# VH-VL binders against q0atu2, part 371

Target 1, 119 residues: q0atu2
Amino acid sequence: MLDKKARIRTSREYRNVFEKGKRLSGRFLIIYYVENALDNNRFGFITNKKIGMAVIRNRIKRQLRAIVREYQGQVKNKHDIVLVARAGIGKSSFEGMEKDYIAIMKKAGLFARNANKID
Key: E = the ipSAE of ESMFold2; O = the ipSAE of OpenDDE; V2 = 0.75 times the mean of E and O plus 0.25 times the DockQ between their complexes.

## First folded at step 20 (VH-VL; framework fv_dusigitumab)

Design hh14 (at its last look DockQ between E and O 0.51; V2 from the best seeds 0.74)
Fold by ESMFold2, look of step 20:
Structure hh14 (fold): chain C 119 residues (1-119), chain A 122 residues (1-122), chain B 111 residues (1-111)
Amino acid sequence: as target 1 above (119 residues)
Amino acid sequence: QVQLVQSGAEVKKPGASVKVSCKASGYTFTSYDINWVRQATGQGLEWMGWMNPDSGDTGYAQKFQGRVTMTRNTSISTAYMELSSLRSEDTAVYYCARDSGYDSGEFYFDYWGQGTTVTVSS
Amino acid sequence: QSVLTQPPSVSAAPGQKVTISCSGSSSNIGADYVSWYQQLPGTAPKLLIYDNNKRPSGIPDRFSGSKSGTSATLGITGLQTGDEADYYCGTWDSSLSAGYVFGGGTKLTVL
């Protein structure tokens, strides 16, 4: 699970990302993202009823949170990032969502530069 | 069979614009991003940017920001690259290429168009 | 010059082996998979190696790729005259202006 301070909490915070942020679409996800004034990143997750029944939506939310948690150490700091599930996401696999996330995060320029990576 | 077929050679004057087309076939056009890469005579490959045919989203190399526009028409499976305010150093072969990002999370260009020669001369 | 550094040229006799190096940084080769492209004279580039060391269908196993740290290497064994081409490495770069980068290219001659 994501830490409490890494969560977008209020309607105003979500609205700020949608109104002032950039958007970028993948196959299964849309991300909205904007720089924040914090020392850390925050993540929000949106699924709607068009995606499917509640059991499908709950699985998707759980999977997306797991993906974000796995890669959070690579994300450039000081961003609010909202992941919006696209209607077709219910037919994707975990690995399909993961690859989509990696691709769109790279294209958005949100993965961090690592100085002096070692093996 | 995946194919990317580009429009024909163009000759332009400095200050003009050029729009190169790239028609895709043999796959679902909206499922893969199209990238544009150019190569001046006797020079290496230079990446210009990517375009998502489904959304129309783009990401441009900083060198071309403000001069390049990448678009598409999904009904005819065609991507476009328009470069404005042409200079003599823009003389090059321009390629479209399909990227693999959504299949693998890693980027490589698995299919390339044949190239379009653009000559900018006074 | 290019963000990824390649030797400008390499040469060897038919039947021999060559390697082509590609040197980058932690923001590109050190963080992402490397691909290699072959460009025969007068033609478009063609994918030769992806994901550091994988070959697409139709690429013979005498072409190989490897990566260590911030450097990648293309190996070609059993050189043939038809291998004369320009070879480019490429990868994603996560630095300030995130995007794809190519090496400067290496011209292979088979003498």
Scores: ipSAE 0.771, ipTM 0.901, lowest interface PAE 1.1, mean pLDDT 91
Fold by OpenDDE, look of step 20:
Structure hh14 (fold): chain C 119 residues (1-119), chain A 122 residues (1-122), chain B 111 residues (1-111)
Amino acid sequence: as target 1 above (119 residues)
Amino acid sequence: QVQLVQSGAEVKKPGASVKVSCKASGYTFTSYDINWVRQATGQGLEWMGWMNPDSGDTGYAQKFQGRVTMTRNTSISTAYMELSSLRSEDTAVYYCARDSGYDSGEFYFDYWGQGTTVTVSS
Amino acid sequence: QSVLTQPPSVSAAPGQKVTISCSGSSSNIGADYVSWYQQLPGTAPKLLIYDNNKRPSGIPDRFSGSKSGTSATLGITGLQTGDEADYYCGTWDSSLSAGYVFGGGTKLTVL
């Protein structure tokens, strides 16, 4: 799990990201991101019913949290970032989600991956 | 099987705009970003920006910010790059290229258009 | 001028091995995978190497890539006359403005 301080938890915090942040779309994910006044990044996750049943949504959320956690240290600091799962994500593999996350975060200028790649 | 076919050569005056098209085939157009790269005569490759055909999102090189616009028509699987306020220095061959970033998490251009020569002269 | 630095030219006789270097920084080659492109005279660039050392289908194994630190290297063994071309390295740069960057290109002449 992400540390408590690394989580977007309140509706107000989410609203702030959506209203003031930038938006980029990937194949399976949409990210909203905005600078924060903290020394750490915070992440939020949104999975809606279009993805599927609650069991599927919960699985996707767990997978996204795992991905974010794995690469958390490589994300540029002082950002609130909300990941919104797109409808097609339910049919994607974990690796596919991960690659999509990496690509979109790079495009956003938030992420620089090291020389290690998951094949 | 994957193909990117670009529009024909253009000759423009300084200050004018040029719009180059890139028609994609052989794959799902909305699944891959289209990048634009130009090459002045006798010079190297210069990346201009990316465009997500699905969302329409774009990212431009700082050098071209405010002067380049990348768009798409998904119904005909065609990407467009418009460059305004043309200068003689913009004379170059312009390429569209498919980006496999979303498939790999890394950015590289696996398929290229044949190039479009844009000449800017008074 | 280019973010990535390549030698402007290299040359060798047929059958020999050549290497083309690509030097960058921690924000590009040091942080992301490198790709290489071959551009034959009068043609569009062609993907030669991706992910530092992987070859797309159709690229012979006499082409190789490697990366170490902030530098990358393209190797060509068994040099053929048809290899005479310009070669460009490229990678994603995560500095002030995220984007793709190319090397200045290297002209390979087969003697």
Scores: ipSAE 0.855, ipTM 0.937, lowest interface PAE 0.7, mean pLDDT 94
ESMFold2 (binder alone), look of step 20: mean pLDDT 93; pTM 0.952

Design hh15 (at its last look DockQ between E and O 0.70; V2 from the best seeds 0.80)
Fold by ESMFold2, look of step 20:
Structure hh15 (fold): chain C 119 residues (1-119), chain A 122 residues (1-122), chain B 111 residues (1-111)
Amino acid sequence: as target 1 above (119 residues)
Amino acid sequence: QVQLVQSGAEVKKPGASVKVSCKASGYTFTSYDINWVRQATGQGLEWMGWMNPDSGDTGYAQKFQGRVTMTRNTSISTAYMELSSLRSEDTAVYYCARDSGYDSGEFYFDYWGQGTTVTVSS
Amino acid sequence: QSVLTQPPSVSAAPGQKVTISCSGSDSNIGANYVSWYQQLPGTAPKLLIYDNNKRPSGIPDRFSGSKSGTSATLGITGLQTGDEADYYCGTWDSSLSAGYVFGGGTKLTVL
């Protein structure tokens, strides 16, 4: 799991990312991201009711958290990043969500050079 | 089956703009990003940027920021690249290419347009 | 001048083998998979190798690719005169201005 200090927790923190940040869309995900004043990254996850029932939304959120945790060592520091699940994400496989995340994070310029930990 | 068909050759004066089109067929246009790559005579390939046809999101190579605009019309499955304030150094063949990013998380261009020659003459 | 370094030219006789190198850095080849493109005279580039070593449908097995560290290699065996072309490596670069980068190209002459 993500470190507790690497989590966006408050409504004010989420609002800052949505209001001040950049937005970039993939097939299944939208990311919002903004530079923060910390020494670390923070991640937030949104799966609104349009996605489906709570069981489905909880599964998707769990899968996205796992993906972010796997790649967190590659992410450039000092960013608040919110992942928003798009409609249709429920039809994607775990691998499909993972590849979507990698693609949009690369295109957003959020993956760091030399920070590669594949385990 | 996948096909990218580009607009015809253009001759422009310095300071003008050019808009090149790229019509896609044989796949779901909104599912793959379109990239633009140019090649000056006798030179190598130079990446210009990517455009997501679904969202309209773009990312431009720093060399072209401020002069390039990449857009699309999803109803006719067509991508566009517009380059402004043309100079003689912009004389090149311009290609559109489909990228693989959402299929693999790794980027490569599996289908290319035939190229559009743009000549900038004083 | 290109981010990825390739030899400007290479030559070999018909039937022989040639390799084309592509040298980069941790932010491009070291962090991402490499692809190779063939450009025959007067034509658009064509995907030759993707994901370091995979061939698209229709590319014969005499074309091969490999990657080690921050370097990649295209191998071509059984050279034919129809292989005379420019060859480009390419990959994503995760540096400050994240984007796609190509090598400078290698002109292959079959003589």
Scores: ipSAE 0.792, ipTM 0.908, lowest interface PAE 1.0, mean pLDDT 91
Fold by OpenDDE, look of step 20:
Structure hh15 (fold): chain C 119 residues (1-119), chain A 122 residues (1-122), chain B 111 residues (1-111)
Amino acid sequence: as target 1 above (119 residues)
Amino acid sequence: QVQLVQSGAEVKKPGASVKVSCKASGYTFTSYDINWVRQATGQGLEWMGWMNPDSGDTGYAQKFQGRVTMTRNTSISTAYMELSSLRSEDTAVYYCARDSGYDSGEFYFDYWGQGTTVTVSS
Amino acid sequence: QSVLTQPPSVSAAPGQKVTISCSGSDSNIGANYVSWYQQLPGTAPKLLIYDNNKRPSGIPDRFSGSKSGTSATLGITGLQTGDEADYYCGTWDSSLSAGYVFGGGTKLTVL
């Protein structure tokens, strides 16, 4: 589980990301990201009803949190990042989600410059 | 079969703009990014940028920032690359290429257009 | 000028093995998978290797790729005259200016 300090929790924090951040769309994810004034990254997760039933939405959130946690050390610091699940994510594999996350984060330039991908 | 078919050769004056098209077929157009790569005569490949046909999101190489615009028309599965303020140095063959990065989390171009020759001369 | 460095040319006789190197940095090859492209004279590039060492359908196994650290290598065994072409390595660069980068290209001549 992500540390509490690594989570976006308040409506205000989410609003700030949406209003001031940049947006990029992947196959299964949309990310909003903005620099923060902290020494750590914070992540938020959004799954809406078009994803599916609550059980599905919760599963997707768990999977996304797992992905984010796995690659957390490779993400450039001082960013607030909100992951929004797209409608098709419910039919994707965990690996598919992971690859989509990696791709979109690379496009965003959010991976650390000297970070090495796990091959 | 995946195919990318590009528009014909262009001859432009310095300062003008050129818009090259790339029509995709044989796959779901919105599922893969389109990248543009150019190659000057006798020179190497130069990446210009990517465009997500689904969202319209783009990312351009710094060299072309402010001068290149990548767009798409999803109804006809066509991607466009417009380069403005043309210079003689922009004379090159321009390629569109499909990016299969979403399938691997990495970026590589598995299908290429046939190329479009753009000549910039006074 | 290219972010990735390749030898400008290599040559070998038919049937021999040739290797083409591609040197980068921590932000590109060090952090991302490498792809290789073959460009026959007068044609568009063709994907030859992706994800460091994977071959697309239709690419014979005499083509191989490897990566170590910040360098990648393309290997071609059983060299054929039809292999005479330009070869480019490419990868994503995770620097502040995120984007795809190519090597300068290597001209392979079959003697």
Scores: ipSAE 0.885, ipTM 0.945, lowest interface PAE 0.6, mean pLDDT 94
ESMFold2 (binder alone), look of step 20: mean pLDDT 94; pTM 0.957
ESMFold2, look of step 21: ipSAE 0.785; ipTM 0.909
ESMFold2 (binder alone), look of step 21: mean pLDDT 93; pTM 0.955
OpenDDE, look of step 21: ipSAE 0.885; ipTM 0.946

Design hh16 (at its last look DockQ between E and O 0.74; V2 from the best seeds 0.81)
Fold by OpenDDE, look of step 20:
Structure hh16 (fold): chain C 119 residues (1-119), chain A 122 residues (1-122), chain B 111 residues (1-111)
Amino acid sequence: as target 1 above (119 residues)
Amino acid sequence: QVQLVQSGAEVKKPGASVKVSCKASGYTFTSYDINWVRQATGQGLEWMGWMNPDSGDTGYAQKFQGRVTMTRNTSISTAYMELSSLRSEDTAVYYCARDSGYDSGEFYFDYWGQGTTVTVSS
Amino acid sequence: QSVLTQPPSVSAAPGQKVTISCSGSESNIGANYVSWYQQLPGTAPKLLIYDNNKRPSGIPDRFSGSKSGTSATLGITGLQTGDEADYYCGTWDSSLSAGYVFGGGTKLTVL
């Protein structure tokens, strides 16, 4: 699980990311990302009702948190990143989500220079 | 079968703009990014940028920032690449290519258009 | 000039094995999977290898790819005259200017 300090928690923090950050869409995810003034990255997760029932939304959140945690060390520092699940994510495999996350983060230039995909 | 069919050859003057089209078929157009790659005569491949047909998001190579615009018309599954302020050095064959990165988490181009020759000459 | 470095040309006789190297850095080959493209004369490039060593459907197993560190290698065994083409490596670059990069290309001549 992500450390508390690695989480975006307040509405104000989310608003800051949405208002000042960049937006990039993947197949299953949309990310909003902005530089922060901290020594660590913070992640937020959004799953809205179009994803499905609450149990599905919660599953998706757990899976996204797991993905983010796995690749956390490879993300460039000092970023606030919000992951928004897209409607089709409910039908995707965990591996599909993972690949989409990796791709979109690479497109955003958020992976560290020496960040290798986990084989 | 996946196909990318590009528009015909173009001849332009320096300073003009060119807009090349790439019509996709055989797959869900909005599910895969379209990349543009050019190749000057006798030279290597040069990546220009990517475009997400679903969102319209783009990422351009730094070399072309401010001069290239990648767009799409989803209703006709067509991607466009417009290059402005043309120079003689822009003379090349321009390719559109489908990116299967979302399927692998890595980027590679599995299908290519036939290429569009753009000639810039005074 | 290309971010990835390839030998400009290689040659071998039919039936022989040839290798084409592709050298990069930690931000590209070191951090991302490599793809290879074959471009026959007068044609568009064709995907030959993806994800370092995977072959798309229709690509014979005499084509192989490998990656180690910041370098990649394309191997072609049982060389055929029809293999005469330009070969390009490519990969994503995870530098500040994220984007795809190609090698300079290698012209393979079948003697």
Scores: ipSAE 0.882, ipTM 0.945, lowest interface PAE 0.6, mean pLDDT 94
Fold by ESMFold2, look of step 20:
Structure hh16 (fold): chain C 119 residues (1-119), chain A 122 residues (1-122), chain B 111 residues (1-111)
Amino acid sequence: as target 1 above (119 residues)
Amino acid sequence: QVQLVQSGAEVKKPGASVKVSCKASGYTFTSYDINWVRQATGQGLEWMGWMNPDSGDTGYAQKFQGRVTMTRNTSISTAYMELSSLRSEDTAVYYCARDSGYDSGEFYFDYWGQGTTVTVSS
Amino acid sequence: QSVLTQPPSVSAAPGQKVTISCSGSESNIGANYVSWYQQLPGTAPKLLIYDNNKRPSGIPDRFSGSKSGTSATLGITGLQTGDEADYYCGTWDSSLSAGYVFGGGTKLTVL
C-alpha cells in the first residue's frame, strides 16, 4: 500500500482538491488534482454507497490503492490527487480500472517522462 | 463497422471561424474520446486535441489553446471542432479520429474520418 | 520540425523488404507505446500498427513493428505497388505540454 505521507488525510485537504483542483473523467474513475506545496504527491480515494455494499467498496479501494502504488513513480511530484470511483466501476476488472487510470493520468498531464514503477 | 463521417469542404476568409462536424456510428459514441488532427498540403499530421464525449472534457495542443473549441451532441453521436481567427496557415485537411486510450492506457487512433478541407484565402 | 524524426523518403522494388525508422526521446517513444499509420494518396490515415508491434484486424502480417529504447521501426515485406504511401509514427508525449505527437512522415516509393 501507499505510505502515510502519500495519503490525503483531512477533510480540509480533500476540500482543497475539490474546490481548487481540475477534474477529468474516465470510464470508471474521476480524478481531481491540484498542485501542492510539498515535495511529494498525495492520493485520496472516494467510493460512494451507490457502488455497492461495504465489502465491495473496500475491495475497490484496495484495488485502486494497488494501482496507484504501482504507477506512483511515474506521477509528476507536488500534486494532491483524489480518485473518485464512478457508479459503473463494480463491473470493471482490475485491468480495466488500471487502463482507465493510466489513460486519464496521461490526459491530465500528470505522468512524467522516464518514470519508473515503485517496488 | 465503426465509421466517422465528416462535413463538407469550407472556404473562409482570414479572421473568420470554421466548425467541422464528425458523425460517429457503429460503436457507443460516449465510450471513446474523439481527437482532431490536421494536415496542410504536402505536410505531416498535426494533433490538435482530444474531447471526451461523455463528460465534455477537452485537452488542446498549446498551439491552438484559445482558438479551438471541441464539443459534441451525444443525441446524434456527433463531435465538432471550431477554429476561430483563421489565417492562411490554417489551410489544411481536418480529420477526426477515435482514440483507444480507455481500452489500452496507450493512445492510438484506430478509426479516422474522411477529412474536411478548409481553405483560408482572401 | 516534427517531434519524432523519420527519413523523408524510402524506395524499394516490388517484392523486397523496406524499413522505416522513427526516432524520439524518453518523454515520447521511451515512455509510451508507438503506433504507425498509412496514408495512401488522397485518403485519410489508417492504423497499421499499435502497441509497438500489434496489427489491427485486416492488416496483413507483411507489416510489422518494433521498438527499442527511444526508436521504433516499421517493416514492410513483399512490397507491392499499392503500398506506395506516406507512413507516420505516432505516440503520446509526456513533456510539459503533454499530448500526441507524430513523426514527419516517410514517403515510400515502389520502383
Scores: ipSAE 0.779, ipTM 0.907, lowest interface PAE 1.1, mean pLDDT 91
ESMFold2 (binder alone), look of step 20: mean pLDDT 94; pTM 0.957

Design hh17 (at its last look DockQ between E and O 0.76; V2 from the best seeds 0.80)
Fold by OpenDDE, look of step 20:
Structure hh17 (fold): chain C 119 residues (1-119), chain A 122 residues (1-122), chain B 111 residues (1-111)
Amino acid sequence: as target 1 above (119 residues)
Amino acid sequence: QVQLVQSGAEVKKPGASVKVSCKASGYTFTSYDINWVRQATGQGLEWMGWMNPDSGDTGYAQKFQGRVTMTRNTSISTAYMELSSLRSEDTAVYYCARDSGYDSGEFYFDYWGQGTTVTVSS
Amino acid sequence: QSVLTQPPSVSAAPGQKVTISCSGSNSNIGANYVSWYQQLPGTAPKLLIYDNNKRPSGIPDRFSGSKSGTSATLGITGLQTGDEADYYCGTWDSSLSAGYVFGGGTKLTVL
């Protein structure tokens, strides 16, 4: 589980990311990202009803949190990042989500410059 | 079979703009980014940028920032690359290429257009 | 000028093995998978190797790729005259200016 300090929790924090951040779309994910004034990154997760039933949405959230946690060390610091699940994510494998996350984060330039290879 | 078919050769004057098209077929157009790569005569490949046909998102190489515009028409599965303020140095063959990055988390171009020759001369 | 460095040319006789090196940095080859492209004269580039060492369908196993640290290598065994072409390495660069980068290209001549 992501540390509490690594989570976007308040509506205000989410709003700030949406209003001031950049947006990029992947196959299964949309990310909004903006620099923060902290020493750590914070992540938010959004799944809406078009993803599916609550059980599915919760599963997707768990999977996304797992992915984010696994690659947290490679992400450039001082960013607030919100992951929004797209409608098709419910049919994707965990590996597919993972690859999509990696790709979109690379496109966003959010991985550390000197980070080791992500396998 | 995946195919990328590009528009024909262009001859432009310095300062003009050129818009090259790339029509995709054989796959879901919106599922893969389209990249543009150019190659001057006798020179190497130069990446210009990527375009997400689904969202319209783009990322351009710094060299072309402010001068290149990548767009798409999803209804006809066609990607476009427009380069403005053309210079003689822009004379090159321009390629569109499909990016399979979303499938692997890494970026590589598995299918290429046949190329479009753009000549910039006064 | 290219972010990735390749030898400008290599040559070998038919049947021999040739290797083409590609040197980068921690932000590109060090952090991302490398791809190789073959460009026959007068044609568009063709994907030859992806994800460091994987071959697309239709690419014979005499083509191989490897990566170590910030360098990648393309190997071609059983060299054929039809292999005479330009070869480019490429990868994503995870620097502040994220984007794809190519090597300068290597011209392979079959003697």
Scores: ipSAE 0.881, ipTM 0.945, lowest interface PAE 0.6, mean pLDDT 94
Fold by ESMFold2, look of step 20:
Structure hh17 (fold): chain C 119 residues (1-119), chain A 122 residues (1-122), chain B 111 residues (1-111)
Amino acid sequence: as target 1 above (119 residues)
Amino acid sequence: QVQLVQSGAEVKKPGASVKVSCKASGYTFTSYDINWVRQATGQGLEWMGWMNPDSGDTGYAQKFQGRVTMTRNTSISTAYMELSSLRSEDTAVYYCARDSGYDSGEFYFDYWGQGTTVTVSS
Amino acid sequence: QSVLTQPPSVSAAPGQKVTISCSGSNSNIGANYVSWYQQLPGTAPKLLIYDNNKRPSGIPDRFSGSKSGTSATLGITGLQTGDEADYYCGTWDSSLSAGYVFGGGTKLTVL
């Protein structure tokens, strides 16, 4: 349950992240990220229709939102971050997606000092 | 079984470059990142950076930014580390190591190469 | 000069117990799981403990690990002469230049 202020909402906002941001790949996710001028982070989620039908895509988005919310308080402020689901993510578990997210966020340098699980 | 086999010892002059190879076998090369760690004689371990063989993404320790390049050739399951502008302080054993980060979300090195001795002398 | 601080050496007799400490900060041990590596003379390091206290397959249960706050401890019981090695702690550091860090190493001597 990300708040409205913590969501990337417009196509222009998404395009800014893709055009100006950095990109890192994990096994199930690609993360695009760029520093913003706000006092908070914003998150976006993309599931390509080639991943599966709407019920599968909606399940994956719900799971990714839950993961992001769990670690949201540990993410360095002032970033717009778009999570793009890779092909094959539908065969992953929640735990597999979570571990992938943790690994790629650490390698991107986006977790702060106290990267604990509780927001 | 998982194995990382590194190239042989190198002797270099100051100012030169060295490129160390690390051939992986016994697992899917593109599924795990390769890290590079060095150790000067009688000293401790020093992390240099990580490389994702699938994407080619890298992250380098700040100390080596601008001097290190980590690459791969997926066709032969081989990772490379190139260190330029060598100094005598770069004399060390260089190790490649596989990290389990994507399996666990925590970083540790479960398999190591045998090491490559690089000597920088005038 | 290492980011993680270990005693430079420890020693004990065969059959005895030893502990090796590893002291860090909130950005490394405080935020991330700790691993331990054994380096026998003339060989590459080998994973000994991961996720603070877990043993990979083939590591005997006389090796143990623990973590509290910004400090970690490796315990070795039933010391054998084959345990003479350098031991390193390691973890991810989440500070400005995020990356992996090692302790300075501890030389274990079995008398």
Scores: ipSAE 0.738, ipTM 0.900, lowest interface PAE 1.2, mean pLDDT 91
ESMFold2 (binder alone), look of step 20: mean pLDDT 94; pTM 0.959

